# Designs tried in a protein design chat: VH-VL binders against Photosynthetic apparatus regulatory protein RegA (regA). Part 4

Target 1, 184 residues: Photosynthetic apparatus regulatory protein RegA (regA), of Cereibacter sphaeroides (q53228)
Amino acid sequence: MAEDLVFELGADRSLLLVDDDEPFLKRLAKAMEKRGFVLETAQSVAEGKAIAQARPPAYAVVDLRLEDGNGLDVVEVLRERRPDCRIVVLTGYGAIATAVAAVKIGATDYLSKPADANEVTHALLAKGESLPPPPENPMSADRVRWEHIQRIYEMCDRNVSETARRLNMHRRTLQRILAKRSPR

## First folded at step 12 (VH-VL)

Design u2 (from r6 with light chain K30E)
Fold by OpenDDE, look of step 13:
Structure u2 (fold): chain C 184 residues (1-184), chain A 121 residues (1-121), chain B 108 residues (1-108)
Amino acid sequence: as target 1 above (184 residues)
Amino acid sequence: QLQLQESGPGLVKPSETLSLTCTVSGGSISSSNYYWGWIRQPPGKGLEWIGSIYYEGSTYYNPSLKSRVTISVDTSKNQFSLKLSSVTAADTAVYYCARELWLGDYYMDVWGQGTLVTVSS
Amino acid sequence: SYVLTQPPSVSVAPGQTARITCGGNNIGSESVHWYQQPPGQAPVVVVYDDSDRPSGIPERFSGSNSGNTATLTISRVEAGDEAVYYCQVWDRSSDHVVFGGGTKLTVL
């Protein structure tokens, strides 16, 4: 999209992107470069932490779900090394719990995937220490519940019995939920 | 390496429902960075987008086909499927499934080989 | 509906530069993607987001997009470049993937 690429960036335009999906990472990196950021990329928690430790950036976008661990670990290092770093957490799960955790540890904002480069940019450049405004279209309670269940299911390696146990839910009930489409 | 493969009957009778399945291998369909799409190409003609689905089940359809199209996903099988109802000869085409990389919009970065579906009595 | 217009065919001699245009109303405000489709094969993306190239695509392939026209440029054209090329956009107003009609590139 030929978007209004006019953004007011700070003097330090350094941006760290952390995501283990290479095609996505490359595309996002190019999009952010077009918007004036100076990019450094990491494809793992280990790499993200190393970069954050060595060269803490002014801005960061961190995926929470990485192959080698939790992106929150990168967020912690960033907050420690550069408290003024603007950090946007990006994840495929829009669970409230995940968002709250991200904010508690110092993330500036939380975005659920799919997101576009403009949304990311706006989140990074948002002025004020105020909590991010509620989304214009907040997820329904049913959607939040569904996403939570899906997250736990994935964390249990898609073991229905284990998932049901952890959620204190009947196995049959869980199976019915997992068979349904995402609520709007 | 990610691979997509279309499967289904190559012949469908008029007024019946065309059914195809795309099997994804070498990667998970549950990636949050991608949509999964169907594109068709009538013989000797251009490309036409049919619709796309996200791993959680949300869909986009071509408005011209919306009333006849259903796309579904089965994450447990790492597959997504296309149903096109009330087919006519105009629905004869090579049908492709594709992975769609999303970032505000999407492009198709991985394609299946395509499968020919002929609508004939 | 949003429409993308491509010339039906373009011919170029080996070693020369081919330019394939894609016209659309205010297409410069959209991200344009380009696909190469050799005869009897599936399409392959050669340019995405107006001017970015996937890994493995030669530098001879480049793209631009402004105003009402996007352009795919193929420099130092080779016989192997002979194919049908499609432009594509995402129409946000209708949530619709739109393809151009395709341009057949012939290498003379």
Scores: ipSAE 0.844, ipTM 0.937, lowest interface PAE 0.6, mean pLDDT 92
Fold by OpenDDE, fold request of step 24:
Structure u2 (fold): chain C 184 residues (1-184), chain A 121 residues (1-121), chain B 108 residues (1-108)
Amino acid sequence: as target 1 above (184 residues)
Amino acid sequence: QLQLQESGPGLVKPSETLSLTCTVSGGSISSSNYYWGWIRQPPGKGLEWIGSIYYEGSTYYNPSLKSRVTISVDTSKNQFSLKLSSVTAADTAVYYCARELWLGDYYMDVWGQGTLVTVSS
Amino acid sequence: SYVLTQPPSVSVAPGQTARITCGGNNIGSESVHWYQQPPGQAPVVVVYDDSDRPSGIPERFSGSNSGNTATLTISRVEAGDEAVYYCQVWDRSSDHVVFGGGTKLTVL
């Protein structure tokens, strides 16, 4: 039922997917095609950059962790070549800092893996501060909290005092949390 | 090429705990797109999903087996494991480990060859 | 619990088309995956997400899903296609992987 959601796409429906996981890339590509996007895929940073330079798309989904480098490099090229490109970055476990960095440099949003096609589509097409649909595999409350703290920390340029102030936490408590690994 | 290999005792006594390990080679278990699952097949019967684990440790279990099943992952060894407690003859089966590609749901895109586990006194 | 129903067996002559059905309540709203299991071997996915094929799977294998029935279609059936075929879904209501009972395809 979740796959039957109808989304309104712009006139330019071009979508670049960058991920070095071929099975995943293929599956996501097909899912996005079914949703009306016109797909181009890249399996490396190099390929992603090349495509972005040659044919900047209206939409892009970029994995930040690629075998040959960082997906941020693709994001940078996209922002340079097409500033209105809607870019969603995908981030794995423990890479929230990189995701925040991507948003700072121009990504529209980020999603934590594992993600589904609806989440990706929603993130790409989101207008304003609309609530996204509930994720198919929601993170634990502890993980959400941890990621939230990490996100704020990065947004505060890793200023512990400022982060603590904004989160209404004791500095020492925050430091302890930041020193811990991501919860399950 | 990614390969999965099941290992563990082929014989388990009733009431004991079945323990299997799946070793992943040719790729990392720490892929963020995949779950890692266990599926079993009694002789001459169909497939039954046991459970799945994400590399960070989150799990899904078959409700019918949840009380007896524990799946764990060791990223340092590129392995994940199955423990099934209080086994009976009904737990005799070929046990498969599989990689499960996630995109809102998952399907098993790579399978181990399977290992027969017989529960017998 | 969500249940998938498959016919226990289907027989087809070489060169003909085999159709294996998988019934489930409103299964058309779910993503159905199909596995081929040759005798004595591990299953292999042949169709995923209703109609998509993995690399290496022949175009002879196709899938459809609507209403209460998903169908795996195998055109130009070969002797090597003889196997047990399973459909599978993810039941979102229970976060449960569900397999059909399997269909034995016999090539006559």
Scores: ipSAE 0.865, ipTM 0.954, lowest interface PAE 0.5, mean pLDDT 92
Fold by OpenDDE, fold request of step 24:
Structure u2 (fold): chain C 184 residues (1-184), chain A 121 residues (1-121), chain B 108 residues (1-108)
Amino acid sequence: as target 1 above (184 residues)
Amino acid sequence: QLQLQESGPGLVKPSETLSLTCTVSGGSISSSNYYWGWIRQPPGKGLEWIGSIYYEGSTYYNPSLKSRVTISVDTSKNQFSLKLSSVTAADTAVYYCARELWLGDYYMDVWGQGTLVTVSS
Amino acid sequence: SYVLTQPPSVSVAPGQTARITCGGNNIGSESVHWYQQPPGQAPVVVVYDDSDRPSGIPERFSGSNSGNTATLTISRVEAGDEAVYYCQVWDRSSDHVVFGGGTKLTVL
């Protein structure tokens, strides 16, 4: 499936997963447990909010589109009850605007579905990175991004799924980028 | 309860294109957690993956069949389809459609009942 | 191409334990899924992600995966367990779903 990664979790390893898809929720929960998280699951906005209010977790993964409402409501409760909660929102294709809104109101990050447990874990545990020194003649941002993607793609033996995973990118987006010529 | 049902002709002539449709009921094909796949099984033989499609249209194909396979999705009809061109007797099989739960990889958690397609002149 | 190897058949008496192996290079680093296919029926997943069990699947079904071998274990085998069992992985090197050849379990 994916390489085993070592993650450093905080003292509080509590994780709330909110998703109305039971098979997915169960599978993700087990995957996150194997990574050291202590799981609590909710299958609705109502249940997610109730848990968030009663037992605010250190980490949360919230689907934005739920049968009974918007996952943003759970995000709001989490931010209110525990401002240091690291929240990753999951969003389907075409809902990036909502995901960005979630980040603006306090989510740590967002991931586009389909996502895997490594992507989720990395997003939850992401720390600030040291900035490299600026080059004398930097390439355009688009060119750098494109070349980086191409490089990773080749290093992954032109495996789209693996490349997308490593780049934390939606697979379709990657395919579109790979189909294009180098930007200026 | 989610159900998948294969439909299409049970007989195809050699060199023609096999065409099947999978109709999804009891749930939406536009679920962001799932791929939708085709698997076939020749009589008395094992399972062979043909390909998978995401609801937004991205696909994965079996490399051995890639040149002949096209999978498409119609979200408005809650269906996805398989086309296999230039068929031979070797393409005679029971064809299954399946829902594939993704989490870095996928397994097939819901299957259709399968439909036999025979390639014969 | 990545290959999964299963024994063609396994026989077991009722009440005993059946073990079906699935061999693959470094398969222990992959997630293995198992399907049961009764005669004339569609496959049904009985174990996924090496050892997890779907709702409705009896606890008699369990899985393990390490090194070069994954194993499906069926304890207290019943006549109704007679079927062909397939292991399956996602090959990351080729973005390909790979099935084993299948193992016919016969209940004596």
Scores: ipSAE 0.875, ipTM 0.950, lowest interface PAE 0.5, mean pLDDT 92
Fold by ESMFold2, fold request of step 14:
Structure u2 (fold): chain C 184 residues (1-184), chain A 121 residues (1-121), chain B 108 residues (1-108)
Amino acid sequence: as target 1 above (184 residues)
Amino acid sequence: QLQLQESGPGLVKPSETLSLTCTVSGGSISSSNYYWGWIRQPPGKGLEWIGSIYYEGSTYYNPSLKSRVTISVDTSKNQFSLKLSSVTAADTAVYYCARELWLGDYYMDVWGQGTLVTVSS
Amino acid sequence: SYVLTQPPSVSVAPGQTARITCGGNNIGSESVHWYQQPPGQAPVVVVYDDSDRPSGIPERFSGSNSGNTATLTISRVEAGDEAVYYCQVWDRSSDHVVFGGGTKLTVL
C-alpha cells in the first residue's frame, strides 16, 4: 500500500533523479513516484547541482556518466548541502572502480545498470547493509562487486588480509564474500 | 535521432539459415538502459518476440525458438544480428528490430521499419 | 507458458470511447505495455507501465491494470486511431516477452 511505503520513507520523501537519458529518467521517475517519493529531475550535472544547492533532497539517484560531466560533482554538492542524504549512484556495466570512487566521495551505495526500480528503492532505503540482496537481473551490482573483489584478491596474491585492507572492509566480511558462489 | 534499420536477404531457402542485421544510428548500442530485440510478424498475423541481447552479450530467447536462434552484437559496428537456423515456410514474416527500455522488465520504445523475409524454394 | 488474450476486434464511432482489454492470470501484478500498429507500419508504443504515456502520445490514450484485466482506453476516437493494438508483458517466470493476439480497432 502507498501508506506503508510512506511510513517506511519517513517524513521527508524528496527524491532527486539525475540522468541524461530522458526515456529512462521519465520511466524511473514515474516508478519512484508510485512508490511514494516526491520527485525532482535533472538531465545534466549543472541542473542537478542547482537543485541540490537550492532544495537539498532526502534521497538522490545519480547517473555517473552525463553529457556535461561527471555525476560525482552532483554527489559532492548533495553531501555538502545535506550530510544525511541517501545517495545511490547508477553505473554502467564493468565500471566498478568508478562506483567505488563514488562511495568514497559520499555516495551511500551504487547500483549497476541495467537497473530495476525495486532494486533502486531497496538501495535508497537500506540502513547499515554493506551488501545488497541478489537482484533478479543477472547484471546486478552484486555481480559487479563480486568481480571487483576477485580482481583485487588476485592482485594481492590471494592474501585475504591485504585484500580486505585495500577494499576498506573487515577481514571477516571479505572471508564470507570469498566463500560464496559467484552471483548469477 | 535514434533509428534502427533491418538489412539482409529477403529470400531464404528451406532448411537454410535466415540472417539479419540491425544497424543503430543516431545513438549507441552500448547503452546501459537498453536491450536490443528481434520481433517477427507473419503476414496477416500477430507479433512474436524472438529474443533480446544486452550490449555485453547476455541474451534472452523465446522458448519456442530457442534451439534455432542466435542473437549477437557487434559494438564496433553499432549493430546486432539475428540468425535463425533450419527455416521453413512458417518462418516467412516481417522481421523487426527494436530498442527495449529496461527497468525490471522492458518495452520496445523504438522500432525498425521491418523487413520481409520469405522462405521458399 | 503465460498467455495474453485480446478480443479480435472493436468498433466505435468517431468521438466515442474505445476500450481494448488484455486478459491474463494475475496480470495486475505485471507491468502492461500497449502498442499501436497502423496498417502497413511498424508498431509504436502508446502506453507503458499500465498507464504512462511516452512523449508525443495524446492524453486521450490511457490505461489501467488490475486483477486479471488490463485495459487500453482511447477517448474521443479519431479516424487516425484505426489500427491493430497489442498488449505486452514480461513473464518473469520464464524471462520472456509475451504479446497479446492483437485487437483491430475500426472507426466507423
Scores: ipSAE 0.807, ipTM 0.919, lowest interface PAE 0.6, mean pLDDT 86

Design u2 (from r6 with light chain K30E)
Fold by ESMFold2, look of step 21:
Structure u2 (fold): chain C 184 residues (1-184), chain A 121 residues (1-121), chain B 108 residues (1-108)
Amino acid sequence: as target 1 above (184 residues)
Amino acid sequence: QLQLQESGPGLVKPSETLSLTCTVSGGSISSSNYYWGWIRQPPGKGLEWIGSIYYEGSTYYNPSLKSRVTISVDTSKNQFSLKLSSVTAADTAVYYCARELWLGDYYMDVWGQGTLVTVSS
Amino acid sequence: SYVLTQPPSVSVAPGQTARITCGGNNIGSESVHWYQQPPGQAPVVVVYDDSDRPSGIPERFSGSNSGNTATLTISRVEAGDEAVYYCQVWDRSSDHVVFGGGTKLTVL
C-alpha cells in the first residue's frame, strides 16, 4: 500500500483525525501512521476542538457528520489556531454541497467516502490545483458530472457566468443543467 | 454494541429461491464507511463470500454466484437481504451476514451468529 | 481468480508460538486480514491490514506479509486459541473477497 505512492511530508508531520466511527478512525489512523504521519484522534466535535486548540496540527482530516455536531466547527478552530493547517473534509454519499461549503470556510479540500489512505494522503499533500482522485466507490457518470458542476458552482459563489467560464460551457447550457434535480 | 442477526427459512426446496434478511441493531446501515455482506460456509468446509452492498445500493457479487444472487438494502428498516435463486444441495450452508469496513479494501469487522439453510426435498 | 493457500492444520504445545501461513502470488502487495473461528461459532477478525489488531484482540496475535506469504503468529498459545483460522484479501481484478481454505490450530 505505501509503496504505491511516494509522498513528501513537511517537517511537522502531526495529523489530527476527527471521526466518531471508532473502527474506521483506528484503521485510518494506522494507515496514515504507516505513511509517516504522527497521529492524534478525536471521536467528537468537542474533542476535536480541544486538540485543535491545545496542539494545532499541521494536517487534519475531519468528518462533517459527528454525533455531537458538525465537523465544520473543528475546521473553524483549526484555521484560527493554525492558518497553514492542511485540512481535508471527508464527506458521505450525497453531501458534496456541504463539503464545498467546508472548503469555503477554510478546509483545503474535500474527499468523498468511501476512500483509501492513499487518496487521503494525496488530498492532504496536493500542491497544485488538481482535483482529487475518483472515489473508490464511484457514482454513475451522470452523478459524477452533476457533482463536479455543483462543486465549481459553489466555489464560484453560485455565479452562473463565472461557473460557465470555468467549466468551458455556454452559460445557457449551465443554466439548464442547474435547473435540473441531481441525477440518481 | 452493533449487532447483526440473520433471519429466514432454514429449509428450502431444490430449484426454489433462498431468501434471508439481516437486521442491523445498535448502529445504522446508512454508514459511509461500510459495506454489508453475505458469507456462507457449507458444513465442514471453508468460508465463501457471496456479495456485498453499500447503503446507496451499489453491489459486488462473487463471480461464481453472480447469475443467481441478488442483495438488496432497506435503509428505512435498517436491513439488507440475500436472494439466491435455483438452489441445489450444494447451497446447503451456514449463512452469515457481516459488516465490512472499507479503506481501499474491506474486512468483516462484525459478523452475525449465522443461520443454517438446508436445501432438501 | 486469486487463490489463497493455507496448510490444513497446525499443532502446537501450550505456551509455544503458532505460525499460520497464507500463500498467494505476490500477496505482499495485498492487505491481508485474518479471522478466528472457534468450533460452532461465527468468525471474528483478529488481524487486519497485515499486522494491525482490532480493539480487544490480545497482542499475542500478530501478522506479517511480504513476497508470496502472509503469516499469522500467535505467541504464548492457550487452549482457547484452538480454532480454524482464515486469511482473506480483496481481489480487485474480479471485485471479490477471497478466503483461504482455513487452518485448524490444535493445541496439544
Scores: ipSAE 0.779, ipTM 0.909, lowest interface PAE 0.7, mean pLDDT 86
Fold by ESMFold2, fold request of step 24:
Structure u2 (fold): chain C 184 residues (1-184), chain A 121 residues (1-121), chain B 108 residues (1-108)
Amino acid sequence: as target 1 above (184 residues)
Amino acid sequence: QLQLQESGPGLVKPSETLSLTCTVSGGSISSSNYYWGWIRQPPGKGLEWIGSIYYEGSTYYNPSLKSRVTISVDTSKNQFSLKLSSVTAADTAVYYCARELWLGDYYMDVWGQGTLVTVSS
Amino acid sequence: SYVLTQPPSVSVAPGQTARITCGGNNIGSESVHWYQQPPGQAPVVVVYDDSDRPSGIPERFSGSNSGNTATLTISRVEAGDEAVYYCQVWDRSSDHVVFGGGTKLTVL
């Protein structure tokens, strides 16, 4: 739909999508084509790396959890082969700390699944230096708090003392929180 | 191929709680692209969405049923469930579970076969 | 709450084209999904995101969505297409699924 294209696309509209979920990949690919992108898709780390090496795209959306490994390997190849590639990581809520790490190695931004095509497009085309926004989808208050703590921990390079200082909590309290499983 | 199968009592007494389980096979319920939903269809009538759950526990409920509905997920059993409390004859329906593919909205891309639940004394 | 309206029935001769409408205020700004429910069977999605088909759905099933009307079109209708057809959207203002009331397609 023409009204779905609210951002200026550059002359190179190539977009690589990497996700091992074929129904999702097909749905997202068609949604992004309607927004003006020219799609290539990959269902594995191996396939994603091969495309990134042979035909590095202007844009990429990469799921970090793939059947054959970690999508970070695709992110690294993309950044190596095309330094100006706009890379968005799409990942599940239980992997948000890994998504923050992906941004540190060169991903442009990350989005927590479940996400929508407008959010993906906005993240691909955003031009500012911004921290990833909190997820818009409902989740338990305990899960939101846990995800926030994990994000700060990764931004502090897993330094417990600095993380505790930034969160304005005692170090021992943070250690107890970090030792627990992710809440439902 | 991913398959969904409803199970639970086919007969529930008025005022009791209707309880159903949906078993997912050929795929994982811990799939970040999907919600898992319950839809019902009273005999001779249309489809009514009951609610949906994400594998991490986030839920959406039909506002007309929200006060009586609990949907839960057990990822270790690859199952999700429906509890509908204080049932009446109006809750007699075929109950479907479904996989709901999300991209800012969702559609039900896989349905269970459905199970008839009759509310009667 | 958002309301989707469908005609209760449509009758079409074999080989002809069936058109099933789904009306809603500004439905053209929504993604519309269509389900086929043959008698005694579970629904199956036949069109999603207005016009896209899942694998295994023949291309004679098509869809469009503009203004206040979404339309499911079934070309070269066959006896096996006899079913109830439902449209569906996600209502973002209330975060819930809305189904149309269903259209019974009768193949004469």
Scores: ipSAE 0.778, ipTM 0.908, lowest interface PAE 0.7, mean pLDDT 86
Fold by OpenDDE, look of step 12:
Structure u2 (fold): chain C 184 residues (1-184), chain A 121 residues (1-121), chain B 108 residues (1-108)
Amino acid sequence: as target 1 above (184 residues)
Amino acid sequence: QLQLQESGPGLVKPSETLSLTCTVSGGSISSSNYYWGWIRQPPGKGLEWIGSIYYEGSTYYNPSLKSRVTISVDTSKNQFSLKLSSVTAADTAVYYCARELWLGDYYMDVWGQGTLVTVSS
Amino acid sequence: SYVLTQPPSVSVAPGQTARITCGGNNIGSESVHWYQQPPGQAPVVVVYDDSDRPSGIPERFSGSNSGNTATLTISRVEAGDEAVYYCQVWDRSSDHVVFGGGTKLTVL
């Protein structure tokens, strides 16, 4: 996506990307550079932690599932070394609970893959606690709805009654939805 | 190194269903960074995208073929498949499977060698 | 439907620079990708996201994109560069991949 979007970055534009997928990491890094960030990349938890410890960045994007471990470990180091670091965690399907946990321990927000560079940038720069908008052209409406429901469910500490209340739906209906696999 | 290989019958009769499978080796189809796509090329003509699938089963189809196309994924076998129904001579082509790197849009960074499918009575 | 327009053929002498264009409405706002397809072979990406190169692709290959035209530039053309080149975009309005018609590059 070659959108000419202008983003207001802080004085410190340093961004750490952590992902063990080299082609993806490279592509995302270039996209974020075009948006004004100064990039460092890590391809492992170990490398991510080392960079975070040595040079804590203003921004970070961390994949939760890495070959050598959990990206949450990088999030913890970032929070310790630089509490004001804006951290976005990326997660694949099935790891929403982990993503929510990341937010609880200090991540700014989480995005489910697939996500684009604009979504990542928006999440990094968002002020306050805001739910990430649904992806623009991603998944079926049913999938988006399902992910939203799962997100709210996790935010409610997996309290079905509270979740149902927030979603303005019957508890029975929510239970049925939560019992089903992710829609295609 | 990631490799893709197309397999299936090279000959299909008109009105029947074309079925192909792409086998992925050297990497997992369950990567959350990639889609898996089918592209075809009629003899002496250009490339035409057929459709793509995510590892969890979400699909995108070419609107011109959507009514006839079904793409599926089998993560246990590290494969994804193409079905094209009601084929005609116009569906004769080399069919490629490819890995698609997605970041708001996608390009194909790894291709199979392609397999020729001829529609003939 | 979104349409990409390429010249059907381009000819260049060895050592010279080849330029292959890809036209599309406001294509400069899209990410353009380029593929090389040698005769009888599968396509290979040579430029992605307008101007980025995969590892293993020579620096002779470069891309640009602005306005209504994307351009693939091949400097110091070699005989081995003879192939059909395709541009490609993702059309977000219709959620599908669009290829150009392809340009046959002939090295004289």
Scores: ipSAE 0.832, ipTM 0.930, lowest interface PAE 0.6, mean pLDDT 92
Fold by ESMFold2, fold request of step 14:
Structure u2 (fold): chain C 184 residues (1-184), chain A 121 residues (1-121), chain B 108 residues (1-108)
Amino acid sequence: as target 1 above (184 residues)
Amino acid sequence: QLQLQESGPGLVKPSETLSLTCTVSGGSISSSNYYWGWIRQPPGKGLEWIGSIYYEGSTYYNPSLKSRVTISVDTSKNQFSLKLSSVTAADTAVYYCARELWLGDYYMDVWGQGTLVTVSS
Amino acid sequence: SYVLTQPPSVSVAPGQTARITCGGNNIGSESVHWYQQPPGQAPVVVVYDDSDRPSGIPERFSGSNSGNTATLTISRVEAGDEAVYYCQVWDRSSDHVVFGGGTKLTVL
């Protein structure tokens, strides 16, 4: 299996975490602090937007489902206030339509829960390939799903078994998807 | 706040199936950040993890018990269950259910009170 | 499979510092969690991710993890700290939870 990824943090290490699950938020915040980030946390859409407006961070991790609304509203403020913010959105299992909406609004990447700190760090810091040229129409849900699978596959050093485990997908299903061409 | 309660028979005959249910109250089992686990402790001995389940059905099992254990979830009842087949006296233990906070691994942040299950003729 | 080794017992005078070890090959590369189990009670987590405390756990509980040894440290030990303490990791090679054998802390 692949060696732990090592990435260089930029000069600005600020990270905003938005999630209304307090035990998870605290655990993730501590884990990211140990990785060199300077943390600010929010447990609501309203609080997340207020922080993004007042102190736009270099990095953000935003849960999409919050008690007071949709985390995409925080993503919009982040992108407006700091265009170079690296934004990772956490989604519910199998929420492809939500992932498409996140990309349209300017999220850098998305991860399906249950999440781990190494996946979050990789998604925040990866200098991946640029996306294909923007299509005349927005990317399809199938295209977003395919690109997500490809990103996880590369992160796992193209190990099918580990990729399937991280995607909560049967190995045979993943093999069929990997054999197909990128959807339009 | 969130509480876990084990229930099921306290006495099971050898070769039969041990069956327990954990009822979650004060929170939802359909929580994307958590697994739900079973841990046992034979009298006077240490803790042994049995297995864990995510609310959509994905499982992890202790390799030493894997052939005999089934964990299942019923989200409509906010419950998850343990079945351990072909039991012997060695399966006599206090059985705990637990909530397991995941971030690439998990730790048990909430435990049930435990229920003693005795395997005896 | 992966094995965690703890001493069976540790005895400490009240007010002193107890150190409970958890040994494992390259355990410093794992996240180590610690549970307190008072007599007749369910375990409760006192340290997670090597060194972090859940809400409600006093600062006198602390942890460290490097090399082949993780350590739970309890400063200013009180009679109420008398319990069995377990370390726990997730073994990524087999995708399962491993507990140490437990250490009985006796407060003299």
Scores: ipSAE 0.789, ipTM 0.909, lowest interface PAE 0.7, mean pLDDT 86

